# Designs tried in a protein design chat: VH-VL binders against Mitochondrial intermembrane space cysteine motif-containing protein MIX23 (MIX23). Part 22

Target 1, 196 residues: Mitochondrial intermembrane space cysteine motif-containing protein MIX23 (MIX23), of Saccharomyces cerevisiae (p38162)
Amino acid sequence: MVDNRRTFTAPQSLLETNLTFPNDEPSLTTITVTRERCVDPSLIDSFLRFLRHGSDDIIRQKLNNYRKGSINGKNKCKEFLKQELYPNWQIRNNIISFCEKEAAEMKNETDQQCGNNKKTTAEPLIDARIDPYAARERAEKQEAQYKDWTKVTEWVANNRKIEQILTSTTEGILRQNCEQNNDYLKEFTQFCKDNS
Short names: E, the ipSAE of ESMFold2; O, the ipSAE of OpenDDE; V2, 0.75 times the mean of E and O plus 0.25 times the DockQ between their complexes.

## First folded at step 8 (VH-VL)

Design q3 (from q1 with heavy chain F106W; framework fv_oberotatug; at its last look DockQ between E and O 0.02; V2 from the best seeds 0.00; counts 0 for: pae E 19.0 > 2, placed apart)
Fold by ESMFold2, look of step 8:
Structure q3 (fold): chain C 196 residues (1-196), chain A 121 residues (1-121), chain B 107 residues (1-107)
Amino acid sequence: as target 1 above (196 residues)
Amino acid sequence: EVQLVESGGGLVKPGGSLRLSCAASGFTFSDAWMSWVRQAPGKGLEWVGRIYSETDGGTTDYAAPVQGRFTISRDDSKNTLYLQMNSLKTEDTAVYYCTTGYWSGWYFDYWGQGTLVTVSS
Amino acid sequence: DVQMTQSPSSLSASVGDRVTITCRASQGISNYLSWYQQRPGKAPNLLIYAASSLQSGVPSRFSGSGSGTDFTLTISTLQPEDFATYYCQQYNSYPWTFGQGTKVEIK
């Protein structure tokens, strides 16, 4: 079933520390992601940049502030991960996954339209002979869906790559400032299962 | 390493025009919101205006004293921000800073060295 | 426009002193306030965003507090490089506005 919208809210920790927009700009505290926004992703890109800036981009400062509250500094990292970092990563991952699912559905819709070959062949040819504007409209719609599918797929691939780079870099910083031998990306995967 | 380098400042008569440039490097300029902030000699900071990234619509906003006289533009292929100043007044005399908050445009992480504009007879 | 008023306009302090600078907004701005340091002849640099969050690379002796209309920048142990002018800036609504500055001078 096609879910054509999903609402994401910035993590509570980010909302409490840095939640400011220009007075004529749409709010970035919450975003509703739709297929249309996956195709023209300017607002999604702004929201992802906001999430990245409030987490991975400033992680060293965030970790330093957390470590000051403990005797050895390491036992506070777990709270930072659960409270701030992993929720932020999860929201970004879920936004990208929503658009990936929409791209797959665009392809399925096009395939279903073509997969009824016996019925489709007879009806489009009959429709074109009786209603040539409807036949042209159907062809143009299919072409537009393919272009949109390509745009979203490329956006997803690019953002998957960005996320892999950011989370790998952050893992290195965590190893230097928290537990060196911990598998942070595996922990994140488990966090997502626990908080799906 | 983020760098912002302003140029084009100088002496100009009231009613004249001047164009400032800001060369940017060390970040993805096309994603950045950019601002101009000015500081009159011996005085405080004043926000002049901003331009969104092209991905966020590329629109501009200006402070009231410069509205209609100043125009902010950008050339993403050259990583350059511009400030076109027309109908200059003596109260426009200031050091002009190119600034960015990169994604937010709300606070300013990075500043150029500034370029002095003097408007006098 | 939101007016930002800093106090004091200047102060004299010695290395090692605890320095407190205040900033008051003419209307509520939640925590949407930043602090900047400007050394003589230099561009400003960001110290604090979101009223209390320390910018990357800024020494931990700097801290910010406050919300609503009243905000404070604190330097816990003043160092020789901290003699500068400090500005607050609100980013709750356009136009972005700055306080008039607080000059911290060597005693």
Scores: ipSAE 0.000, ipTM 0.428, lowest interface PAE 19.0, mean pLDDT 80
Fold by OpenDDE, look of step 8:
Parts: structure tokens; sequence; C-alpha cells
Structure q3 (fold): chain C 196 residues (1-196), chain A 121 residues (1-121), chain B 107 residues (1-107)
């Protein structure tokens, strides 16, 4: 099994902030994501929470600073978006996408295991009549795999929803405080393309 | 199959030192957060400390009662977790369990059988 | 430190009974709670993580619920092998802490 893993590091801008995050481990600045950690996303959730809170707090703080009359507030917004906000969003999306990909692979693996029972003449069809325990064990294993797949899939869906809400909310704030006519989500999409 | 095997326990005098080892197998040890949990005779479970995976920063945290006296370390090349215990006290008498949070590290999904440490005059 | 208080400290039950154990945190810990079973002379085993997620290989008669400060472990139909001590554990904040344990004894 190709041990798929990917390491993510929090943006430096978050690390340089004196932001204290309640119930977060400030010491977790790097995380390696694996299939197993997608199945049990507790650690990933913590890291995502850190990123999300950091982003929100930084946005609030910086926006407040921009309101205090900097003539160059618009330019500062642009820099903030490109240097801090969009990279943060991208990391979160990449993590979620990693688990999404793993979910897809899990499904494929499980489906293949279930399907091959029909086509491949060669693996001795453990005749359930001959070894009912083996058949049961196989069924249980398959069920467990599907269960894990379902968990990851649901986790991905939920986090996609969360990200959508957060980015939409942030966009609204940005429009109010930076440039009203900008499509920040479109800009972010372009940002991802440029930095992929 | 995941296996954790503790060793190094025994009788030690107050003020003495002891080093526990935990041999891990059946999983990618280098990816796992590892912890020590102890249980005094007839008492409940007490978290001792945790070490992150190296890829996640390798950070260690300890419970207050053992802070400054105990050190958790790991050798990923040997799939081994260590607990160096210095300045041992009678209150440190317990079965010490090696545990792993293979998936998350936050909780303990696998446990060793434990090794008994007795601190007595 | 987050204190975890289990109730009851001990209970007597019969095979087939429904058993409920509660764990209360001194502060909000979201769903960062796990449950363990420890049989006499054995190491603990993980039953539940994330307050309500069943660990792989654990029988479905075990279930967890709760969020915030109040949590519950339920054994729907007690089996002979379920006579043990149960512990809750919070991992919301350091230091990680356990409940004092609940001993389930044979009536």
Amino acid sequence: as target 1 above (196 residues)
Amino acid sequence: EVQLVESGGGLVKPGGSLRLSCAASGFTFSDAWMSWVRQAPGKGLEWVGRIYSETDGGTTDYAAPVQGRFTISRDDSKNTLYLQMNSLKTEDTAVYYCTTGYWSGWYFDYWGQGTLVTVSS
Amino acid sequence: DVQMTQSPSSLSASVGDRVTITCRASQGISNYLSWYQQRPGKAPNLLIYAASSLQSGVPSRFSGSGSGTDFTLTISTLQPEDFATYYCQQYNSYPWTFGQGTKVEIK
C-alpha cells in the first residue's frame, strides 16, 4: 500500500503572532497527514482549528488597524490577502483535499475487494459452506472498511461546508473593509492556480 | 498486530533513577505520538507525559508531578520509546504503561502490558 | 487542570443489565473525551474516542454520548466480560486527565 503522506506547515505569519488560541496546541506548527489520520481526524481538526482561528483573528486585528486611517489601506489589504490569508486558506483546502483523495482511494480498494470476489475464479471462493468463519471475517473486514470510508467522506463534506462558510464570511468582511467590488473568492482561485 | 512491550521496571530506592523502555511493532512508530500512563497499586490511571512524532515537532509534555524529573524520548530507528525517571519518590510507585495514539495522538488506542516500578526504602 | 469526575465510583449489576456511567468535566472539553475499559490485572483498552466514536473491534453494546462537560458511557446489555473498571479521559487541554474510575461489579 503506497503510504501516502503529506506534511503541512502553518504560515509563518501565524507563528509570528502572539495569538493565544484557546484549547489549541500552539506548539503544533507542522502536521503530517496520513490516511489513518483522515479516518481519525482529531489531530487534523486541531490543526485546522488553529489555522482557522489564526486567520480570523489576524483578519480582525489587521482590519481594525486599517480602519485607523491608513491612506494606503487598500494596498495593505492586497498584501495581507496574498501573504497571509490566501496561503492559510490554501493550506486548509489542501489538507481537506488530501483526505478527500484518500477517501476515494479507500472506496476503490474496498470496491475492488468486493468485486473481485465475483470475477476472479482464482482465489478459492472460500465457500462459506466450508469455512463460515472466514467468510464472516471477510465480511466484517469489508464492513469496517466501508465504515471508515464513510467517516472520511463525511468529514470531508463537513469541512468543505465549514470552509465555504468561513470564506464567504471573510469575503463579506473584506468587501466592507477593503474593496467592495472585488471578487476575493475568484482571486483566491487564481492564487491557488498560480501557486500550485 | 500492534504490540507495545515495556521493560526496565523494578525496585529502586527513593532518590534513585530508572529508565523504562517500550518496544513498538506492528505500526509505523515514527508517525505515532507516544505516551506514558501510570497506575499506582489499587488506584486510577494517571497521565505521565507525551512525545510527538518527529514529523509533528517531537514536542514533549509532562504532568506536573513528574515535571523536571522525568524525560520522555524516542529512537525511531529502534522503534523504542523511553522514560528516564530521576529523583524517584515513593509516590512514583506504579505500573507504567506505554501507550500510543497512532491515529491522533490525543488518546490511547493501544497499550502495553505495563512494567512495575516500585520505589521503596 | 481539568478535573474529571465519574459517577458512580462503583456499581453492581447483573448480566443483561443496562449500565450507565457518567463523566463530568470541570470545564468545557468539547468532544475531546475517551473511555477505557480495564479488566482486573490487564492494561486498559480504548472503547470510545471523540465522546461517541466506537473504537474498532469494540462491541456495539458500548456507546458514548455527550459534549461540553457531561458525558455518558452506556453498556446496553452487560456481558460477563464487561465486569471491569471504566475510565474517562479528557484530551482537550494539558495535562490530560482521567476520571477516578467506575468499577462495575457482579451483583
Scores: ipSAE 0.029, ipTM 0.645, lowest interface PAE 3.5, mean pLDDT 87
ESMFold2 (binder alone), look of step 8: mean pLDDT 91; pTM 0.925

Design q4 (from q1 with light chain A50D; framework fv_oberotatug; at its last look DockQ between E and O 0.15; V2 from the best seeds 0.00; counts 0 for: pae E 13.6 > 2, placed apart)
Fold by ESMFold2, look of step 8:
Structure q4 (fold): chain C 196 residues (1-196), chain A 121 residues (1-121), chain B 107 residues (1-107)
Amino acid sequence: as target 1 above (196 residues)
Amino acid sequence: EVQLVESGGGLVKPGGSLRLSCAASGFTFSDAWMSWVRQAPGKGLEWVGRIYSETDGGTTDYAAPVQGRFTISRDDSKNTLYLQMNSLKTEDTAVYYCTTGYWSGFYFDYWGQGTLVTVSS
Amino acid sequence: DVQMTQSPSSLSASVGDRVTITCRASQGISNYLSWYQQRPGKAPNLLIYDASSLQSGVPSRFSGSGSGTDFTLTISTLQPEDFATYYCQQYNSYPWTFGQGTKVEIK
């Protein structure tokens, strides 16, 4: 009820695909993301890799149906974007944004604790003389919080960079195979507003 | 014009077998995911199963009531989808529709006219 | 499996009426919901996909709305050709499932 967490589920279209994946990836259909998992992101990384492999990494294969023909004379690019690509992008962005928000909250919490300590001009030497284990424990906890914040912040930055590279490459492929004068990022932003 | 034409329906006793065919035209059949949907007389629609495109590995999935008894196959050189129905039960009595959508089986743009299968003693 | 429950099961209406049909999913399905029209003795036809997107060639008097578990199909001004049975279908969770249907009859 109080702990920040959010559950994400892979789109059903990805789950029913017959693509070859590493043995442990086809069974990872739902992930619950927590602050703790943002700090130790092994499971999140596995889930993101599964989503990326089932979409951007194979986008040319997925678009091949459009280039060979159309079922109804319709442009199937809009359907692919709405049914597969944009939902996949949205899930990945929302996972990264969750951890970004957790990192910001971690920093705000730790900074306010440090600000209160700075208000007392005497360092807690008096506390250390009465209870030296409590003073040391407090300092070690604060150091661990900043270390965790750094780990999550670096993970977020790295994954934002990966998403930027994937999105840029995919936009190029979409321009080659779909409408050339379309702003796919703006369209994705609108998709996210419509499906929030 | 996209066309899907089912054939092979008829009367069969319980425990018997039938093979349905669906002739497809007007689209690139080999790239399409294909499905069967059935409708018992006076009842609603029920998804039976699907077969993936050859590009996506060509595997099949089935609804639980038909698992192990029905087999979906395709012949891309003939633009034909098949449904082999074994160990038929009276509850399998329905009109069977051949259906397809875009490059996935999410929703169904195109439907055949259906072929009636009656399983009765 | 996700159960799709439509209401009402049937209704009577006159040409020109506004008709509303509801579809409820037993669990969240985002916007992965389609609507079909089936005239007597005919195969179904797709009307709406992604909950609210109108299929090409479908008259603008048809509209869809909703997300999550509750969805609505609306016919703003009923025409004689709209007397049919309407089905919703979810494609969020395998296996794909249909509602039981809503029959729209002439009053």
Scores: ipSAE 0.000, ipTM 0.451, lowest interface PAE 13.6, mean pLDDT 80
Fold by OpenDDE, look of step 8:
Structure q4 (fold): chain C 196 residues (1-196), chain A 121 residues (1-121), chain B 107 residues (1-107)
Amino acid sequence: as target 1 above (196 residues)
Amino acid sequence: EVQLVESGGGLVKPGGSLRLSCAASGFTFSDAWMSWVRQAPGKGLEWVGRIYSETDGGTTDYAAPVQGRFTISRDDSKNTLYLQMNSLKTEDTAVYYCTTGYWSGFYFDYWGQGTLVTVSS
Amino acid sequence: DVQMTQSPSSLSASVGDRVTITCRASQGISNYLSWYQQRPGKAPNLLIYDASSLQSGVPSRFSGSGSGTDFTLTISTLQPEDFATYYCQQYNSYPWTFGQGTKVEIK
């Protein structure tokens, strides 16, 4: 089993902000994501919460701070988007995508294991009559694997939904405070492509 | 009307120093990000460096060829941008443009007419 | 550093011609690209910013397109005053860099 792992570090701009996030004890600035951590996403969730800043007000406040120092809010908005917002979004998406990929692999592995139970002539079908314990153990193992797969899949789906809501809301804020006619989600998509 | 007027260019020997000035008018200079762009004779444009507004921290960034030798500074009370050039090299020979972005500090919507710096033995 | 490569380096055209200049970035720069026109003996003038936004006062015959790595400046109908050198510039990442320029000459 290829031990897939990826390390993510919070953007420096987030760490340097004087904004005290009441609930974000900056305890995790870096996380290594593994399949195991996708199955038990407690640590990942903590890191994502930290990245998500929890409130639209925080984003609004940051934008306001940028605007106050600029002749034209456009310049500061671009800086914010490029240096902080889009990198933050990208990290979160990458983390979720990592677990999504792991879920897919988990399914494939499990399906292969179940499919090999088809009577290929060579491996004696553990006749459940001969060793009922072995058959049961195998079944239990498969069930556990599917359970883990389901858990990760559901986690991914939920977090995708959360990200969609957050980015949509943030886009609204950006349109109000930056360029109202700009498609920020499209811009973000392009950003991800450019920085992948 | 936005105006940028460069001065201080001239002939200097290799290893010498020169200070360019850019007098700005027609906009709130203290809020503007300012840049220097140079153009060697018959060559293309080359970004030299940028300075943020003081309110944005006044930070500077430089192109690698001038890093450590050139210093960009500003005097907001005089609406003036400076480029201190030390340890000048022949390859520094260029017209130096003072630039600013009204809408954005990232691209340059206003340019001075430039001042020529010639580094020659 | 992001390298900007313009094509062609020079071209000859006649008044009334459609002219297309391309700029390619060595890496993705989103839409953070500007185009400048420089007439002989003059300072550059901004034409396009954010890849496709026309600068105020610039004739509508100028247009920009592209995103990511490939960008295009188009002059729909070349005018006598358009014979100049054109530069693209990226401001996606430091250091900011220009293309080598495209000289549009009279045929």
Scores: ipSAE 0.017, ipTM 0.610, lowest interface PAE 6.9, mean pLDDT 86
ESMFold2 (binder alone), look of step 8: mean pLDDT 92; pTM 0.932

Design q5 (from q1 with light chain A50Y S53T; framework fv_oberotatug; at its last look DockQ between E and O 0.03; V2 from the best seeds 0.00; counts 0 for: pae E 15.5 > 2, placed apart)
Fold by OpenDDE, look of step 8:
Structure q5 (fold): chain C 196 residues (1-196), chain A 121 residues (1-121), chain B 107 residues (1-107)
Amino acid sequence: as target 1 above (196 residues)
Amino acid sequence: EVQLVESGGGLVKPGGSLRLSCAASGFTFSDAWMSWVRQAPGKGLEWVGRIYSETDGGTTDYAAPVQGRFTISRDDSKNTLYLQMNSLKTEDTAVYYCTTGYWSGFYFDYWGQGTLVTVSS
Amino acid sequence: DVQMTQSPSSLSASVGDRVTITCRASQGISNYLSWYQQRPGKAPNLLIYYASTLQSGVPSRFSGSGSGTDFTLTISTLQPEDFATYYCQQYNSYPWTFGQGTKVEIK
């Protein structure tokens, strides 16, 4: 099994802030994501919370500061988006996407294992009649794999939903405080393309 | 099979020092957050401290009662977790468990059998 | 620190009984709660994490519920091997803390 792993580091802008994040892991600045950690997403969740909270607080703080110093406010917004906000969004998206990919692979692996039971290929299909225990064990293993797949899939779906809500909300705030007619989600999409 | 085996426990006088070891096997130790949890005789469980995986920064955190006296470290090349205990107090008397949340590190899905530390004059 | 208070501290039950143990946090901990079983002379075993997720290999008679500050561990049909002490643990914030434990004894 190809041990797929990817390391993610919080954006420097977030790390340089004196922000205190309640109930977050203050020392978690880097995480390595693996399939297993997608299945048990406790650590990933902690990191995502950190990123999300940091982003929201920074946005609020900076937007408030921009309102007070208004002459170059629009330009400051643009810089903030490109240097801080979009990178933060991107890293979260990349983490979720990693787990999404793992889920897909898990499904494929499990399906292949189940399908091969139908194809007469030469591995002695332990005839359930010959070794009912082996058959049961196999079934249990498959069930466990599907269960894990389901967990990851659901986790991905939920976090996609959360990200959508957060980005939508933030976009609304940005339109109010920066450029009203700007499509920030489109800009973010382009940002991801440019930095992929 | 995941195994955690503690060693190094024993009798020590107040003010003394002791080093506990935990030998890990059956999983990729270097990826795991590790913790120590202790249990005084006839009492409940108490979290002692945690160490991150090296890939996640290797940061340590401790409970207030042991802060400044206890040090958690790890040797990934030996698959071993350590607890250096200095300035031991009678209140430190407990069975010390090596634990891990294999992937999360936040809850403990694997435990050792524990090693008894007795601090007595 | 988040204080975890379990209720009751001890209870007597018979095989086949439904057993309910509660854990209350001094502040909101979302669903970052785990439950452990400790048999006499043994290390604890994880039963439930994320308040309601059953650990692999744990019998289905165990279940967890709750969020925020109030949590419940339920044993639907107590078995002989279930006589033990149970602990809740929060991992929402450092330091991680345990409940004082609930001892389930034979009636």
Scores: ipSAE 0.471, ipTM 0.796, lowest interface PAE 1.3, mean pLDDT 89
Fold by ESMFold2, look of step 8:
Structure q5 (fold): chain C 196 residues (1-196), chain A 121 residues (1-121), chain B 107 residues (1-107)
Amino acid sequence: as target 1 above (196 residues)
Amino acid sequence: EVQLVESGGGLVKPGGSLRLSCAASGFTFSDAWMSWVRQAPGKGLEWVGRIYSETDGGTTDYAAPVQGRFTISRDDSKNTLYLQMNSLKTEDTAVYYCTTGYWSGFYFDYWGQGTLVTVSS
Amino acid sequence: DVQMTQSPSSLSASVGDRVTITCRASQGISNYLSWYQQRPGKAPNLLIYYASTLQSGVPSRFSGSGSGTDFTLTISTLQPEDFATYYCQQYNSYPWTFGQGTKVEIK
């Protein structure tokens, strides 16, 4: 089968910082996401933790550092958003969306195999009365694909919830420390359109 | 999609006045910091000044050579940036560019094509 | 004021050449450095911001590097449309200032 893959690189601002993380996980600079890594997401989870810790988890510290760097008292919040925060959010969103697309493709592939009772498919029909070994192998493969599809779908749903919580919390902090009346999530949506 | 169109340039004598306009489209103008940058004929680029969005204070900053003579303003209902230039000097002769980063007024990712201001006797 | 000095002031190159332009700040500016391209008779275009981040739509043959006071713009394989003047700009300290420009000419 054709396997899709996509490479993601941590934002340059994270690559240039000397961040110390509380766990023993090594720092990742680049990850290649594949369907198999969506099914067994330990490496993806580590990369997402790295991105989240370098942004949303330390947002107050990041904003304080930008305020200290303002020479004429000018607010640098807009630069922080464009250079550090929104690129980080975009990468996390794109990783989750990649796995969501792979889950949809897994389901479509399995559904086409289930429709293999029709003459319109290229695969031969398998009759267990004639070839019981081939029929059993096919059933076991379909069960494994369904389990994998379910696992990726649940991982996607859980990470979408995590992102919503983090992004909503960060928006509140931005309102406290930068522009109170700004719609940061709308700005992020526009950022993604401009930088797709 | 982003478009910035300057107008109002021309020939003026020293001590005169001129008002430049910049019509903007393709982005949320009211959220953007806007700037003017100029380029004397055959010379490099020089930042003139900027105006913040209303939500970021709506204030202006100017380069020292134009402070007190130039005034930047904006009309968010018309998506238009203005530069009022008073007490013009021959060293103000330049192509004037309207610029924005949408996200930051610190660097300039969108530029108009410029309008020429000539200050001479 | 932070003074930005570009080197060289001009250079001659052929299509396909690797071109390197440097920009030096009179004091530290961290990564708050952008690069612009201005083709003859045209407005400037942003190539790079934050020292090394390519603006959307800029060809990958352009790259930026450096931090602090020394910065480099590199064109890996010069194309006919790249014959232009290039400017760096710092945005660490008010007032924002530009380098004097580097003109890239065809041999």
Scores: ipSAE 0.000, ipTM 0.458, lowest interface PAE 15.5, mean pLDDT 81
ESMFold2 (binder alone), look of step 8: mean pLDDT 91; pTM 0.931

Design q6 (from q1 with heavy chain E54S, light chain N31R; framework fv_oberotatug; at its last look DockQ between E and O 0.57; V2 from the best seeds 0.00; counts 0 for: pae E 15.7 > 2)
Fold by OpenDDE, look of step 8:
Structure q6 (fold): chain C 196 residues (1-196), chain A 121 residues (1-121), chain B 107 residues (1-107)
Amino acid sequence: as target 1 above (196 residues)
Amino acid sequence: EVQLVESGGGLVKPGGSLRLSCAASGFTFSDAWMSWVRQAPGKGLEWVGRIYSSTDGGTTDYAAPVQGRFTISRDDSKNTLYLQMNSLKTEDTAVYYCTTGYWSGFYFDYWGQGTLVTVSS
Amino acid sequence: DVQMTQSPSSLSASVGDRVTITCRASQGISRYLSWYQQRPGKAPNLLIYAASSLQSGVPSRFSGSGSGTDFTLTISTLQPEDFATYYCQQYNSYPWTFGQGTKVEIK
């Protein structure tokens, strides 16, 4: 099994913020994501929560701080976007995308295992008549794999939805506090292209 | 097969020190968060502390009763988890379990059989 | 600290019975709850994680439910090997804490 893993580090700008997170939350600044951690996303969820660092109020506060610190508030907005916001969004998207890719691979592996039962070249078809226990065990294993695949798929879908909501909400805040006619999502897309 | 084997338990006087070891096998130890959980005789389970994987920063957290007295460490080259216990108290008497949260780190999917630590005058 | 309160502390049941154990958190812990089984003289075994996810290798007669503050472990049909002590554990906040345990005894 290809040991797919990827390590993600929180943006430095996030770490330098005087934002005090509750002491009861894990202070993960770096995470290695694996297939297993996609299947059980508890740790990833913790890291994502950290990256998402709270509600719209935090973003508003940060924007206000940037605006107060500069004569030209618009230029500070751009700095905030490029140095903090977009990198943060990108990391979260990359994590979700990693699990999405793993889900796809899981599906393919499982399908191949099921399909090979029809083709003469793979592992001897456990004739259920000869060894019903082996056949059952195989079926259970396959079922478990599909179950894990489903979990990851659902997790990805849910987090995509969350990200959409967060980015949309943030865009609204940006339009109100920075440039109202700017397409920040488009800008973010371009940012990702430039930094990929 | 995942195996966790604790060692180092025994009888110690109050104020004494003891070091527990946990030998791990059957999984990629370096990727796993590890924890110690203890159980006093006839009592429930109590979380002692946790150490992150090295790749996740190796950070440690402890329960308040052991904070400042106990230290969790790991040697990934030896697949071994340690619990250094200093200034031991009678209330520290318990079976100490080595546990792993291989997937998430937040719960304990595998346990050792435990090693008994008795603190008595 | 988050206190976990299990109920009942002990119960008597017969083979074949439906058994329900509850765990209440002193504050919201979302779905960050696990359940363990400990047989006499043995180490605990993980049964359920994330409130309702069955650990691999655990029989399907075990199930977990709940979110927020109230959680339930259910054994649909009690088996002889199920006589044990059960613990819930929250991992929403540090320090991680366990319930006091529920002993399931033979009636």
Scores: ipSAE 0.550, ipTM 0.825, lowest interface PAE 1.2, mean pLDDT 89
Fold by ESMFold2, look of step 8:
Structure q6 (fold): chain C 196 residues (1-196), chain A 121 residues (1-121), chain B 107 residues (1-107)
Amino acid sequence: as target 1 above (196 residues)
Amino acid sequence: EVQLVESGGGLVKPGGSLRLSCAASGFTFSDAWMSWVRQAPGKGLEWVGRIYSSTDGGTTDYAAPVQGRFTISRDDSKNTLYLQMNSLKTEDTAVYYCTTGYWSGFYFDYWGQGTLVTVSS
Amino acid sequence: DVQMTQSPSSLSASVGDRVTITCRASQGISRYLSWYQQRPGKAPNLLIYAASSLQSGVPSRFSGSGSGTDFTLTISTLQPEDFATYYCQQYNSYPWTFGQGTKVEIK
């Protein structure tokens, strides 16, 4: 079972929104993330953009719509958070974490194949004096494998930065429109523990 | 080595039907998003439609000019993509390419050689 | 739909020339643009994806740049096999759309 993959489904609340999404892009309801898709992330980028556009990007409108739908007029921020926002944040975080784990495994596999880990049984070095073509081919293969690892690592770093900016901005909006003295990021962390 | 081979093109009168096939090899077909792109003689490229991988539900999307007339399907057991074309019009005359962007689903890194469909009275 | 406009529609050049082809999107498409080469009588080939990333096996004389709405494909030293039609394609927004093509001919 060495085939790592994980399927993610967009939250149902996102699919039921009446709001117009930017860019005309049709929504994806489900994506299966694999190592190959982490290396070439255009599909994952599209899915993350869909999730972000349907939540953080329109957070003020979603908060207003949720309050208008309340039967007793009570502030329903906590229900919105648990039913809509935190699940969306969790899915995005889990997608990024999947690719982060794949990048770490990718590096470990390449290090073991190329003898970069001194604690493991290293593959015998190809003696260029005996077989210069094999030595050249191995060096080129190693370079390609580390290029893929670098690409995924950079993608993970960029998306972690995007998520930090978005969730911090949304926390500010929640403090303005819901409970001012609440620690929403800590609540999200607890939500993830409760729903892992 | 990735290979895509289209077949089933030919001459058809307006209002007729035709089914194109694309035999695929050299990659895991069931994980791939597949597309059809066409090119009228002497003209540019036009995206016709796509089918999601079976892993991602196998749904289809179509360009407006062919919506309701063309149907894309796949048979993962045969590694084959299909294009059913109904109610053909003269403006459907083109070389039809089978394409895949297996790694991304959004751009096309592998193309077949194409099959010519001619719609004329 | 995102309209993709290539310029020029045709050009004449000699072997060894530097060739620049532009592609303009009717709205922002970030870096999600690809370039294709189609030699006469052949299927298209992917040259560049994500605006500037060179596809494996494509000669280094090809390069791409741009983000947002304005993109360029550059051939630094034109070779005999580069006489072809070139297409840009956006993949930011459904439906995926192509530019009208730029034909590069022998001068």
Scores: ipSAE 0.000, ipTM 0.473, lowest interface PAE 15.7, mean pLDDT 81
ESMFold2 (binder alone), look of step 8: mean pLDDT 92; pTM 0.932

